# VHH binders against 6-phosphogluconate dehydrogenase, NAD(+)-dependent, decarboxylating (gndA): the designs that were tried, part 36

Target 1, 299 residues: 6-phosphogluconate dehydrogenase, NAD(+)-dependent, decarboxylating (gndA), of Haloferax volcanii (d4gst8)
Amino acid sequence: MQLGVIGLGRMGRIVVDRVLDAGHEVVAFDLSAEAVAAAADAGAEPADSVADLVDRLGDDKRIWLMVPAGDAVDATLDDLDPHLDGDDVVVDGGNSHFEESVRRAEACSAAYLDCGTSGGPAGAELGFSLMVGGPQWAYDELTPVFDAVATGPDGHGHMGDSGSGHYVKMVHNGVEYALMQAYGEGFELLAEGRYDLDLESVAKTWNNGAVIRSWLLELCEEAFREEGSDLGDVDDHVAGGSTGTWTVQEALEQEVPVPLIYQSLAERFGSRADDRFSRRLANRLRYGFGRHEVARKDD
Short names: E, the ipSAE of ESMFold2; O, the ipSAE of OpenDDE; V2, 0.75 times the mean of E and O plus 0.25 times the DockQ between their complexes.

## First folded at step 14 (VHH; framework vhh_7z1x_3)

Design v05 (at its last look DockQ between E and O 0.79; V2 from the best seeds 0.00; counts 0 for: pae E 3.6 > 2)
Fold by OpenDDE, look of step 14:
Structure v05 (fold): chain B 299 residues (1-299), chain A 126 residues (1-126)
Amino acid sequence: as target 1 above (299 residues)
Amino acid sequence: QVQLVETGGGLVQPGGSLRLSCTASGFTFSKYAMNWVRQAPGKGLEWLSLISWSGGSTYYADSVKGRFTISRDNAKNTLYLQMNSLQPDDTAVYFCARTTYTENPSGYVTYTFDVWGQGTQVTVSS
């Protein structure tokens, strides 16, 4: 079959490559000529606009979006919508908020599939885990594409109604936050504890049969191998947090407690401050009740 | 060196029109999506419009949709912004900016700007 792909960053290019490798045809567009040219070199048919892409796809349009979440998705959909009808299918493979996906699905003239995509750049070789929400017929129609983009037939699933794909992806990322925090805390204790340990060796040992073995733990082993057990000059600043925030917000709305996910998010936010106001106040309060010396920045 | 230079700003009455130009040098202009961004006094940066590398796709902020038109001439390495029906709220420094990609650790991209012009002042006043 033929797939239109809009957005040819790293993730979008992975989609293009995997779909091509599976024997399908791809029409590719990006705001960058370089990205389009690179996709063309890989075997995609280059488009010079959204309108051109649509024209090249013909009557049955199957379009995969891998553009930045937010305004870029809406802008792209605005461009597409005049050319779409109810028999067409649009997939949003980005990290959109599930409520936005619902809104977009309702507004879109085509069948709208929200596709949560997990696996990161490693998906180039292995494929992704795809969590897809939207109409069942549209999901079924694009099964060959999902087979190609995912780790295989078992690497993707229809989650349910519109928004459910991105919803499940959101929760997935919440779990990811908590797991990363758990590994981080454990290894921090091992690093700061009473034994002088080779953390790469520990991670390796755990990766070979321990209950907590995972890809994240494999990445821990890799980190220690490449950076050292002390993680070298790796900073303690951790970016991101949007999906974790969404997860916590949803949990609050549903009155479902997610204390570990919340804590992991809090730690991530806390990592961004050189000075924490709360700790500064605590420092000052110690003087208030105990006349303990106040540590000053000039000291 | 990579450079963008805006021109065409000035004083105009409400309801008036201006056409801004941005001339690129030091890079292959035709390969990049280009943007107009403005900054009003005391406000943050506001994205206004984007045009794809070929000019085939254009996008606008709601605040300027229907009033502003972005275009480009790749042969002249020039970006344009036709501004019609100008209002006092359009008073700002207007910048052209080159689009670039940034990736998060998960491999998802976001659009940002890596080259900016010096800006041109647009003042809408009676």
Scores: ipSAE 0.693, ipTM 0.881, lowest interface PAE 0.6, mean pLDDT 94
Fold by ESMFold2, look of step 14:
Structure v05 (fold): chain B 299 residues (1-299), chain A 126 residues (1-126)
Amino acid sequence: as target 1 above (299 residues)
Amino acid sequence: QVQLVETGGGLVQPGGSLRLSCTASGFTFSKYAMNWVRQAPGKGLEWLSLISWSGGSTYYADSVKGRFTISRDNAKNTLYLQMNSLQPDDTAVYFCARTTYTENPSGYVTYTFDVWGQGTQVTVSS
């Protein structure tokens, strides 16, 4: 089939390349002329603008967006809207909050599919896991494209109504945070415990038959292989956390307890604050309560 | 040297019009999306408009939509902003800025501004 792709960063190029490799046609546009030229070198048909992309697609347009979450999605949809009708399909493959995806689905002239995309840059070789929300007919129509972009026919699924794709992806990221924290704590105990261990070997052994095997654990093995068991000069400051925050906010709104996800998010926030006011106050209170000597910053 | 130079600012009465120009040098102008941004006295930066590298796609902030028109002439390496129906609240320093692609930690594109002009003052007052 013929697919328009708007947004040609690293993730958008993976979509283009996989769709082309599966024998489909791609019309590609991006705000970077260099990105468009690179996609054309890979076999895509270049477009000069959103209007040009739409003209090249003809009737019953199928358009996949891989633009930054937030205002860029809305701006792109505003640019597309004069050219869309109810027979067209737009896939939002970005990382939008699910409530924005519901709003956009209601406002869009085309059928709107919110597509949670998991796998990161590794998706180039392995394909993505795709969690898709929106009208069933639109999902069914795009199955050949989802087959190409996903790791295989089982690598994508229709989750439910509009917003459900980005919702399921958000929850997936919450679970990921908890799993990362759990592996981190386990390996820290092993690293600082009573034995001198080769942590690459531990991770390898666990990932071959243990019940906690996973792709995340393969990445642990790789990290120890590349950095050593002491992790070299890797810093303990952990950035990010927006989708984990959304997961916790939704859990609070729905009154569903997610204590492990919440705690893993809190640990990530705590990694950024070395001089914790709460700990300084607790130390000072020990002096005021029990006559304990209190360490000062320069003691 | 990569450089952007704005011209066309000045004093206008409410309801008036101005056309700003931004001349680019030291890079291939036709390869970059371009922006107009303003800063009113005592305020932060406000993004106004963006035009794609070919000129085929344009985007506007709500505050200026319908009154301002961004355009470009790639043969002259020049970006334009036609400003109509100017009001006192449009008083600001106006900058042109070049878009560059950067990537956030999740591997998705983020657009930011890597080259700025010096700015040109627009004052709307009787």
Scores: ipSAE 0.400, ipTM 0.762, lowest interface PAE 3.6, mean pLDDT 90
ESMFold2 (binder alone), look of step 14: mean pLDDT 85; pTM 0.837

Design v06 (at its last look DockQ between E and O 0.74; V2 from the best seeds 0.00; counts 0 for: pae E 3.6 > 2)
Fold by ESMFold2, look of step 14:
Structure v06 (fold): chain B 299 residues (1-299), chain A 125 residues (1-125)
Amino acid sequence: as target 1 above (299 residues)
Amino acid sequence: QVQLVETGGGLVQPGGSLRLSCTASGFTFSKYAMNWVRQAPGKGLEWLSLISWSGGSTYYADSVKGRFTISRDNAKNTLYLQMNSLQPDDTAVYFCARTTYKETGDYVTYTFDVWGQGTQVTVSS
């Protein structure tokens, strides 16, 4: 089929390349001429603007957005909307907050699919895991595209009503935070424990038959292979946390306990502070009631 | 050496107009989307407008839509902002900025990697 792709960063380019490799046609636009030219070199039809892209698509337009979440999605939809009707389909492949996806689905002249996209740069070779919300008919219409972009026929699924795709992706990221923390703690115990272990070998062994095997654990193995068991000069600062925060906020609103996700988010925040006021006070309080010697800054 | 230089700021009366220019050097201007951003005294940065590499797509913040017009001349490596119906709350330092990608995991962000030094616009009776 013919697919418009707007947004040609790393992820958007993967969508273009995989859809082309599956024998579909792509009209591609991006705010960067270099990105458009690269997509054209790969076989896409270049467009000079959103208007030009929609002109090159016939009736029943199928458009995949891979632009940054937030204002960029709304701006792109504002450009598209005068050209769209109810037989068109727009896929938001970015990872917006699910409430924004519901709002956009209500406002969009086309059918709107919120597509939670997981896999990062590895999606180029492996394909993505796609969690799609919105009208069933629109999901069904785009199955050939989802087949091309996803890791396989079971690598995509219709989650439910509008917003459900980005909702499921959000929760996935919350679970990911907890898993990353759990693996991190386990390997730290192994690294600091009583045995001199090759952590690449441990990760490899676990990933071949152990019940805790996972792609995250394959990435642990790779990290130890590339950086060594001591992780070389990798810093203990962990950035990010937006989608984990969304997951915790939703869990609080629904009164669903997610204590491991809560704790993993807190650990991530804590990794950004080297000199915690709370620890300084706790240290001082040992003197206040216990008269223990207080560790002082050496500076 | 990559740089952006803004000109055209100044003092105008309320209701007046100004045209800002931003001259690019040290990179292929026609390959990049470009932005205007402003900072009022003591305030944070406010994004105003974006124009695609070809000039074919333009976007505006609600606060300036209908009053400001972004444009570019790729042959002259110059970005423009035509500002009409200026009011005192438009008083700010105006910057041009080049768009680039910032990508992490499953996410992409447009961000600004090259900034001009800014030009002062003051709207006062």
Scores: ipSAE 0.402, ipTM 0.764, lowest interface PAE 3.6, mean pLDDT 91
Fold by OpenDDE, look of step 14:
Structure v06 (fold): chain B 299 residues (1-299), chain A 125 residues (1-125)
Amino acid sequence: as target 1 above (299 residues)
Amino acid sequence: QVQLVETGGGLVQPGGSLRLSCTASGFTFSKYAMNWVRQAPGKGLEWLSLISWSGGSTYYADSVKGRFTISRDNAKNTLYLQMNSLQPDDTAVYFCARTTYKETGDYVTYTFDVWGQGTQVTVSS
C-alpha cells in the first residue's frame, strides 16, 4: 500500500524506513528540504508541500503524522482537511494529549487514529510498540503499516475509542517515570551505601535472570559501562515531565492514586532547581525553633 | 557567518499595512522552513507564521490569520511578511527565525536556531 508521512524527524524517518523496508510505498513531506531529500534517498517519493503530498496519494489516503505535539499537529491537520474525506485515514503518531486527540478526531474529515509510539530511536531496528485508538475499521485498514512500523503483528494493538491510544501511551510514560525512579533510587543506595560495588556488574547480574530485568535495566548496565559506576560527569538535571504530568492530572480526575508516578515526577522537577526554596526555608526555620546556625550562600 | 537581517519595520496608523523582509546569508536558505516571531513590550515571544522550505505550505497563528501573509523568494534568499489591517496590539519587535528541531524531554519540538536582530513595528494613531 501507499502511505503518506508528514514529519521526517528522527521518529518520522524511522516510520518511513520501516514502511519502505516492508515493501510499501511512501510519500514523504517535511518542512525541511534536507529531511525530504534524505527520505527520497531512502526510497520515498518526495513531496514539496502537504497539498503535493495529498495530490500524490491516490484515493483512500493514508497519512501518518509525526510532527511535534501541539500546534504543529493542528496546523498540519488544517492543511490536510480540505483534501480529506470519510474514507481517508490520518494517524497521529506523536505524543499528543489524549483529550486533544479526541478533539481532533471529532473535527477531522477523515478517520483519525491516535497512535502512541514507544521504543525511541531503537525502533529503527526493532520496531515500535504502537497503541492505537480510533475507529476499528481504520485500524484494520492500516494493519499492514502497523505491522511494518511495530515490532511485528504483536507489537501493536487497537486500544479502543478515539483518544485511547494516546491515553494508554500517557500511562505508559507514567510507568516509565516510576520505573526509572525506582532503578535510580536502588542504584543510588548501592552507590552511596557501605559497599564498594561495581554497578555495571550488578546491573549485568540483574539483567540475567533477576525479577527486575528490563530494557531500562539493560540501559542502566550500558550507562555504567560507558560512564562508569559513578556516572562520570553526567548531570543530575532531568528534562521532560509532560506526559508524567498528564498522567498525574488524569489520576487525580479519576481519583486513582499513583504515588510512585507522582513521586517520580516530583523528583524530576526537583532536579531542575539548584536552589530549592523549600530547603532554604527549612534551613531558616531551624534557626527559628532551635537557633541553629543558618547556612548562607556566601559562606 | 549564518545571518538573518530584518527590514521594513516602522510606524504605521491603525488599519495600515507593512511589508517586512528578512534576508538570509551564510546558509542554503531554500533548505529551511522559516518563521516570523514577534515580541511585544513586556510580553514573551509569540510565533506568528511559518513557511516550508519550498513555500508550498504556510501556517499562521490565530492572532494574525487572515491579516498577515508569509512568503519567500528562495532565489533572493528573502523571507517576507505582508502585514495588513495592523492594530495597536501588533506593536512589537518582529524577528525572522530559522526552523530547527529540538528534543524537549518527552517531545521533539520545532524551535529556532538562527535569529535576526529584529525590526520594530509600531502601530499608533
Scores: ipSAE 0.768, ipTM 0.912, lowest interface PAE 0.5, mean pLDDT 94
ESMFold2 (binder alone), look of step 14: mean pLDDT 86; pTM 0.852

Design v07 (from t03 with K31Y; at its last look DockQ between E and O 0.76; V2 from the best seeds 0.00; counts 0 for: grease 25.3 > 24.2)
Fold by OpenDDE, look of step 14:
Parts: sequence; C-alpha cells; structure tokens
Structure v07 (fold): chain B 299 residues (1-299), chain A 127 residues (1-127)
Amino acid sequence: as target 1 above (299 residues)
Amino acid sequence: QVQLVETGGGLVQPGGSLRLSCTASGFTFSYYAMNWVRQAPGKGLEWLSLISWSGGSTYYADSVKGRFTISRDNAKNTLYLQMNSLQPDDTAVYFCARTTYKENPETGYVTYTFDVWGQGTQVTVSS
C-alpha cells in the first residue's frame, strides 16, 4: 500500500524506513527540504508541501503524522482537512495529549487514529510498540503499516475509542517514570550503601533471570558499563516530565491514586533546583523551635 | 559564516503596515523552513510564523493570523514578513530564525526549534 508521512524527524524517518523496508510505498513531506531529500534517497517519493503530498496519494489517502505535539499537529491537520473525506485515514503518531486527540478526531474529516508510539530510537531496528485509538475499520485498514512500523503483528493493538491510544501511551510513560525511579533508588542504595559493589555486574546479574529484568535494566547495565559505577560526570538534572504530568493529572481527575508515578515526577522536578526553598525553610524552622544552628550558604 | 540579517523595521502608526526582510547567507536557504519570532519589551520570545522550505506551507500564531503574511524568495535567499493592521502591542524586536530539530532524549520525539538567528529589527507602533 501507499502511505503518506508528514514529519521526517528522527521518529518520522524511522516510520518511513520501516514502511519502505516492508515493501510499501511512501510519500514523504517535511518542512525541511533536507529531510525530504534524505527520505527520497531512502526510496520515498518526495513532496514539497502538504497539498502536494495529498495530490500524490490519490483518492484513498493514508497519512501518518509524526510532527511535534501541539500546534504543529493542528496546523498540519488544517492543511490536510480540505483534501480529506470519510474514507481517508490520518494517524497521529506523535506524543499528543489524549484529550487533544479526541478533539482532533471529532474535527477531522477523515478517520483519525491516535497512535501511541513507544520504543525510542531503538525502534529503527526493532520497531515500536504501537497503541492505537480510533475507528476499528481504520485500524484494520492500516494493519499492514502497523505491522511494518511495530515490532511485528504483536507489537501493535487497537486500544479502543478515539484518544485511547494516546491515553494508554500516557499511562505507559507514567509507569516508565516510576520504574526508572525504582531502579534509580535501588542502585542509589547500592552505591551509597555499606558494600563496595560493581553496579554493572549487579545489573548484569539481574538482567540474566531476575524478576526485575527489563529493557530499562539493560539500559542501566549499559550506563554503568559506559559511565562507570559512579556514573562519572553524569549530572543529576532530569529533564522532561510532560507525559508524567499528564498521567498524574488524569489520575487526580479519575481519583485514582498513583503515588509512585507522582513521586517519580516530583523527583524529576526536584532535580532541577539546586537550592530548594522548602528545605531552606525547613532549615530555618529548626532554629525557630529548637534553636538549632542554621546552615548558611557561606559556611 | 551562517548568517541571517533582518531589515525593514521602523516606526509606524497604529493601523499601518511594514514589510520585514531577512537575508540568509552561509547555508542552503531553500533547504530550511524559516520563522519569524518577536520579543516585546519585558516579554519572552513569541513565535509568529513559519514557512516551509518551498513556501508551500505557511503557519501563523493566532496573534498575527490574518494580519501578517510570511513569504520567501529562495532565489534571493530572502524571507519576508508583511505586517498589516499593526497595533501598539506589536511593538517588539522581530527576528528571523532557521528551523531545526530538537529530539527529546527520553522519548525520541522531535520538536522544532531554532538554531540560527538574526540580530533582529525593531518595530515600533505608536501614535
């Protein structure tokens, strides 16, 4: 089949490559001519605009969006919508908020599939895990594409109604945050504890049959191998947190407690401050009730 | 060597028009989507508009939609911003900026950002 791909960043290019490798045709567009040219070199048909892309696709349009979440998705959809009808399918493979996906699905003239994509850059070789929400028929229609982009037929699934794909992806990332925190805490204890341990060796041992074995743990092993057990000069600043924030917000809305996910998010936020006001105040309060010495920055 | 140079700024009355230009050098201009961004006094940077490499796609912030028009001449390595119906709150330094990708290291997802900026041109809308 033929797939239009809009957005040819790292993830979008992976989609293009995997779909081409599976024997499908791709029409590719990006705001960057360089990115389009690179995709063309890989075998995609280049387009120089959204309008050109839809024209090249013909009557039955199947389009995969891999553009930055937010305004870029809406702008792209605005460009597409005049060219789309109810028999067409648009996939948003980006990291959109599930409520926005619902909104967009309702507004879109085509069948809208929200596709949560997990796997990161490693997806280039292995494929992604795809969580897809939207109309069942549209999902079924694009099954060959999902087979190509995912780790295989078992690497993707129809989650349910519109928004459910990105919803499940959101929760997935929440779990990811918690797991990373759990591994982090465990290894911190091992690092700071009473034993002098080779953490790479520990991670390796756990990766070979332990209950907590996972890709994340494999990445831990890799980290220790490359950076050392003390993680070398790796900073303790942790960026990101949007999907975790969404997860917590949703949890609050649904009145579902997610203390571990929240805590992991809080730890990320806390990592960005060198001087926590709360701790400063706590330090000062100890003087207030106990006349404990106040630690000063000049000390 | 990579450079963007904005021109065309100035003082205009409310309701007036200006046309900004941005001349690119040191890179293949036609390869890149280009942007206009502005910074008003005491405010942060505000993205205004983007145009694809070919000019086939244009995008606008809500604040300028219907009033501003982005265009480009790849043969001249020049980006333009036609600004109509200018208001006092449009007073700012206007920058042209080249689009680049930014990858989220956690997820691998890509966002757009800017890697080349001009020096900016002052636009003042005042009676």
Scores: ipSAE 0.274, ipTM 0.682, lowest interface PAE 1.5, mean pLDDT 92
Fold by ESMFold2, look of step 14:
Structure v07 (fold): chain B 299 residues (1-299), chain A 127 residues (1-127)
Amino acid sequence: as target 1 above (299 residues)
Amino acid sequence: QVQLVETGGGLVQPGGSLRLSCTASGFTFSYYAMNWVRQAPGKGLEWLSLISWSGGSTYYADSVKGRFTISRDNAKNTLYLQMNSLQPDDTAVYFCARTTYKENPETGYVTYTFDVWGQGTQVTVSS
């Protein structure tokens, strides 16, 4: 089939490459002329504007967006909407908040699919895991494209109504935070415990038949192989957290307890502080009631 | 070597018009999306408008939509902003900026950012 792709950063380019490799046609546009040229070198048909892209797609347009979440999605949809009707389909493959996706689905002239996309740059070789929300008929129509982009026949699925794709992906990221924290704590105990262990070997052994095997554990093995069991000079600062924050906010709104997800997010926030006011106060309070010597900064 | 130079600012009466120009040098202008951004006294930066590398797609902030028109002449390496129906709260330094994007290497997703800025041109709307 013929697919328009708007947004040719790393992820959008993976979509282009995989769809082309599956024998489909791609019309590609991006704000960077170099990104468009690179996609054309790979076999895509270049477009010089959104209007040009829609002109090249014919009547039943199928368009995949991989632009930055937020205002860029809305701006792109505003450009597209005069050219769209109810027979067209737009897929938002970015990391939008699910409520934004519901609003966009209601406003869009085309059928709108919110597609939570997991796998990152590894999706180039492995394919993605795709969590799709929106009209069933639109999901079914795009199955040949989802087959091409996904990791395997069960690597994509229709989650439910509009917004459900990005919602499920958001929750996935919350779970991911908790799993990362749990692995981190376990390996820290092993690293600082009573034995001198080869943590690459531990991670490899666990990932070959243990109940806790996972792709995250494969990444642990890789990290220890590349950095050593002491993690070399890897910093203890952990960036990010927006989707984990969304997960916790939704859990609070729905009154669903997620203490492990919340605690993992809090640990991530705590990693960004070198000099915690809370610990300085706790240290000082030991003098007040216990009359212990107070450790002083910079002495 | 890479430079953006704004011209066309000045003092104008409320309801008036100005046309800003931004001349690019040291890079292939027609490869890049370009922006106008402004900063009012004591305020942060406000994005106003973007135009695609070909000129075929344009985008505007709600605050200026219908009053401002972005355009470009790739043969002259020049970006324009036509500003109509100017109001006192349009008083600011106006910058042109070149779009690039920053990739998150872990997730592969990008954000748009600005890697080259002009020095700015003052626009003052006052009676």
Scores: ipSAE 0.627, ipTM 0.864, lowest interface PAE 1.8, mean pLDDT 92
ESMFold2 (binder alone), look of step 14: mean pLDDT 87; pTM 0.850

Design v08 (from t03 with K31R T58K K102T; at its last look DockQ between E and O 0.85; V2 from the best seeds 0.00; counts 0 for: pae E 2.3 > 2)
Fold by OpenDDE, look of step 14:
Structure v08 (fold): chain B 299 residues (1-299), chain A 127 residues (1-127)
Amino acid sequence: as target 1 above (299 residues)
Amino acid sequence: QVQLVETGGGLVQPGGSLRLSCTASGFTFSRYAMNWVRQAPGKGLEWLSLISWSGGSKYYADSVKGRFTISRDNAKNTLYLQMNSLQPDDTAVYFCARTTYTENPETGYVTYTFDVWGQGTQVTVSS
């Protein structure tokens, strides 16, 4: 089939390449001419605008969006909407908030699929894990595309109603945060504990049959291999946290306790502070009730 | 060297119009999406409009939609902003900015940002 792809950053380009490799045709557009030209070199048909892309796709439009989450998605949809009807399908493959996906699905003239995409840049070679929400018929219609973009037929699934794809992706990322924290804490204990251990060796051993084996653990092994067991000059600042925040917010709304996910998020936020006010206050409070010496920065 | 230079700013009365220009040099202008951004006194940067590399796609902030029009002439390496129905709250320094990607290396997802800025041109709307 023919797929329109809008947004040709790294992830969008991966979608283009995988769909082309699977034998499908792609019409590609990006705000950058360079990105469009690169996609064209790879075998996509270049478009010079959203309108041009739609024209090139013909009557049955199947469009994959991989634009930055937020206003860019809405702007793109606004451009598309006059050209779309109920038989067309639009996929948002970005990291949109699931509530926004619901809103957009309701407003969109076409069938709207919210597609959670997991796998990162490694997806170029392996494919992604795709969690898709929206109308069943639209999902079924694009199954060949999902087969191509995912790790295979088992690498994608229809999650349910509109928003469910990005919802499940959100929760997925929450779990990711918790798992990373768990691995981090474990290895920290191993590093700071009473034994002098080769953490690469430990990770390798665990990766070969242990209960906690995973891609994340494989990445731990890689990290220790490349950076050393002491992680060299790797800083303790951890960026990101948006999807984790969404997960916690949703958990609170649903009154579902997610203490590990929350803690992992808190650790990320804490990593960004050089001086914690809460600890400063705690330090001072000890003087208040116990006349304990207050540690000062000049000490 | 890569450079953007804004012109066309000035003093206008409420309800008036201005046309800003931004001339690009040092890079292939026709390859990049371009933006107008403004900064009012005491406020942060506000994105106003974006135009794709070809000019085929245009986007606007709600604050200027229907009043401002973005355009470009790739042959002249020039970006334009037609501003109509100007109001006092439009008073700001207006910048043109080149679009670039910021990628999260872990996820591969990108966000739009700006890597080249002009010096800005002052627009003052006052009676």
Scores: ipSAE 0.712, ipTM 0.893, lowest interface PAE 0.6, mean pLDDT 94
Fold by ESMFold2, look of step 14:
Structure v08 (fold): chain B 299 residues (1-299), chain A 127 residues (1-127)
Amino acid sequence: as target 1 above (299 residues)
Amino acid sequence: QVQLVETGGGLVQPGGSLRLSCTASGFTFSRYAMNWVRQAPGKGLEWLSLISWSGGSKYYADSVKGRFTISRDNAKNTLYLQMNSLQPDDTAVYFCARTTYTENPETGYVTYTFDVWGQGTQVTVSS
């Protein structure tokens, strides 16, 4: 089939390359002329604007967006919408908040699919896990494209109504935070515990039959192989957290308790500070109530 | 050295017009999307408009849609902003900025950013 792709960053290029490899045709546009040229070298048909991309597509347009979340999505949709009707389909494969996806689905002249995409840059080789929300018929129409982009036929699924794709992906990221924290704590105990262990060997053994096996644990094994069991000079500052924050906010809104996800997010925030006011006050209070020696800066 | 230089600012009365220019040097202008951004006194930056590398796609903030027109001449390495129906609220320093993007190496997703800025040109709209 013929697919328009707008947004040719790393993730958008993976979509283009996989769709082309499956024997489909791609018309590609990006705000970077160099990105368009690179997609054309890979076999895509270049477009020099959104209007040009639309002109190169036939009736019943199928368009995949991989532009940055936020205003760029809205601007792209505004540019597209005069050319769209109810037989067309737009897929938002970016990392939009699910509430924005609901709003966009209501405003868009085409059928709108919100597509949560998991796998990161590894999706080039492995294919993605795709969590898709929106009209069932539009999801069914795009199955050949989802088959190409996903890890396989079971690597994509229709989650439900508009917004459900990005919603499920958001919750996936919350779970990921908790899993990363749990693995981190377990390996820290092993590393600092009473035995001298080869952590690559432990991770490998767990990945071959243990109930806690996972792709994250395979990445642990790889990390120990590449950095050593002590993780070399890898820093303990953990960046990010926006999607985990969304998960916690939604859980509070729905009054669904997610204490492990919340604690994992808090641990990530705590990793960014090494002179905590709360600890300084706690130390001072030990002197005031308990008569403990108080450690002082510059002492 | 990569450089953007804005010109064409000045004092105008309400309802008036100005045309700003931004001359690019030190890079291949025709390969980049370009923006206009302004900063009113005591306020933050406000994005106004973007034009694609070919000039084929143009986008506007609601605050200026219908009054401002972005254009480019790739042969002259120059970006333009035609501003009509100016009002006192349009008083600001106006910057041109080059679009680039930053990729998150762990997720592969990108954000658009402005990697090269001009020094700005003052536009003042007053009675």
Scores: ipSAE 0.533, ipTM 0.815, lowest interface PAE 2.3, mean pLDDT 91
ESMFold2 (binder alone), look of step 14: mean pLDDT 86; pTM 0.842

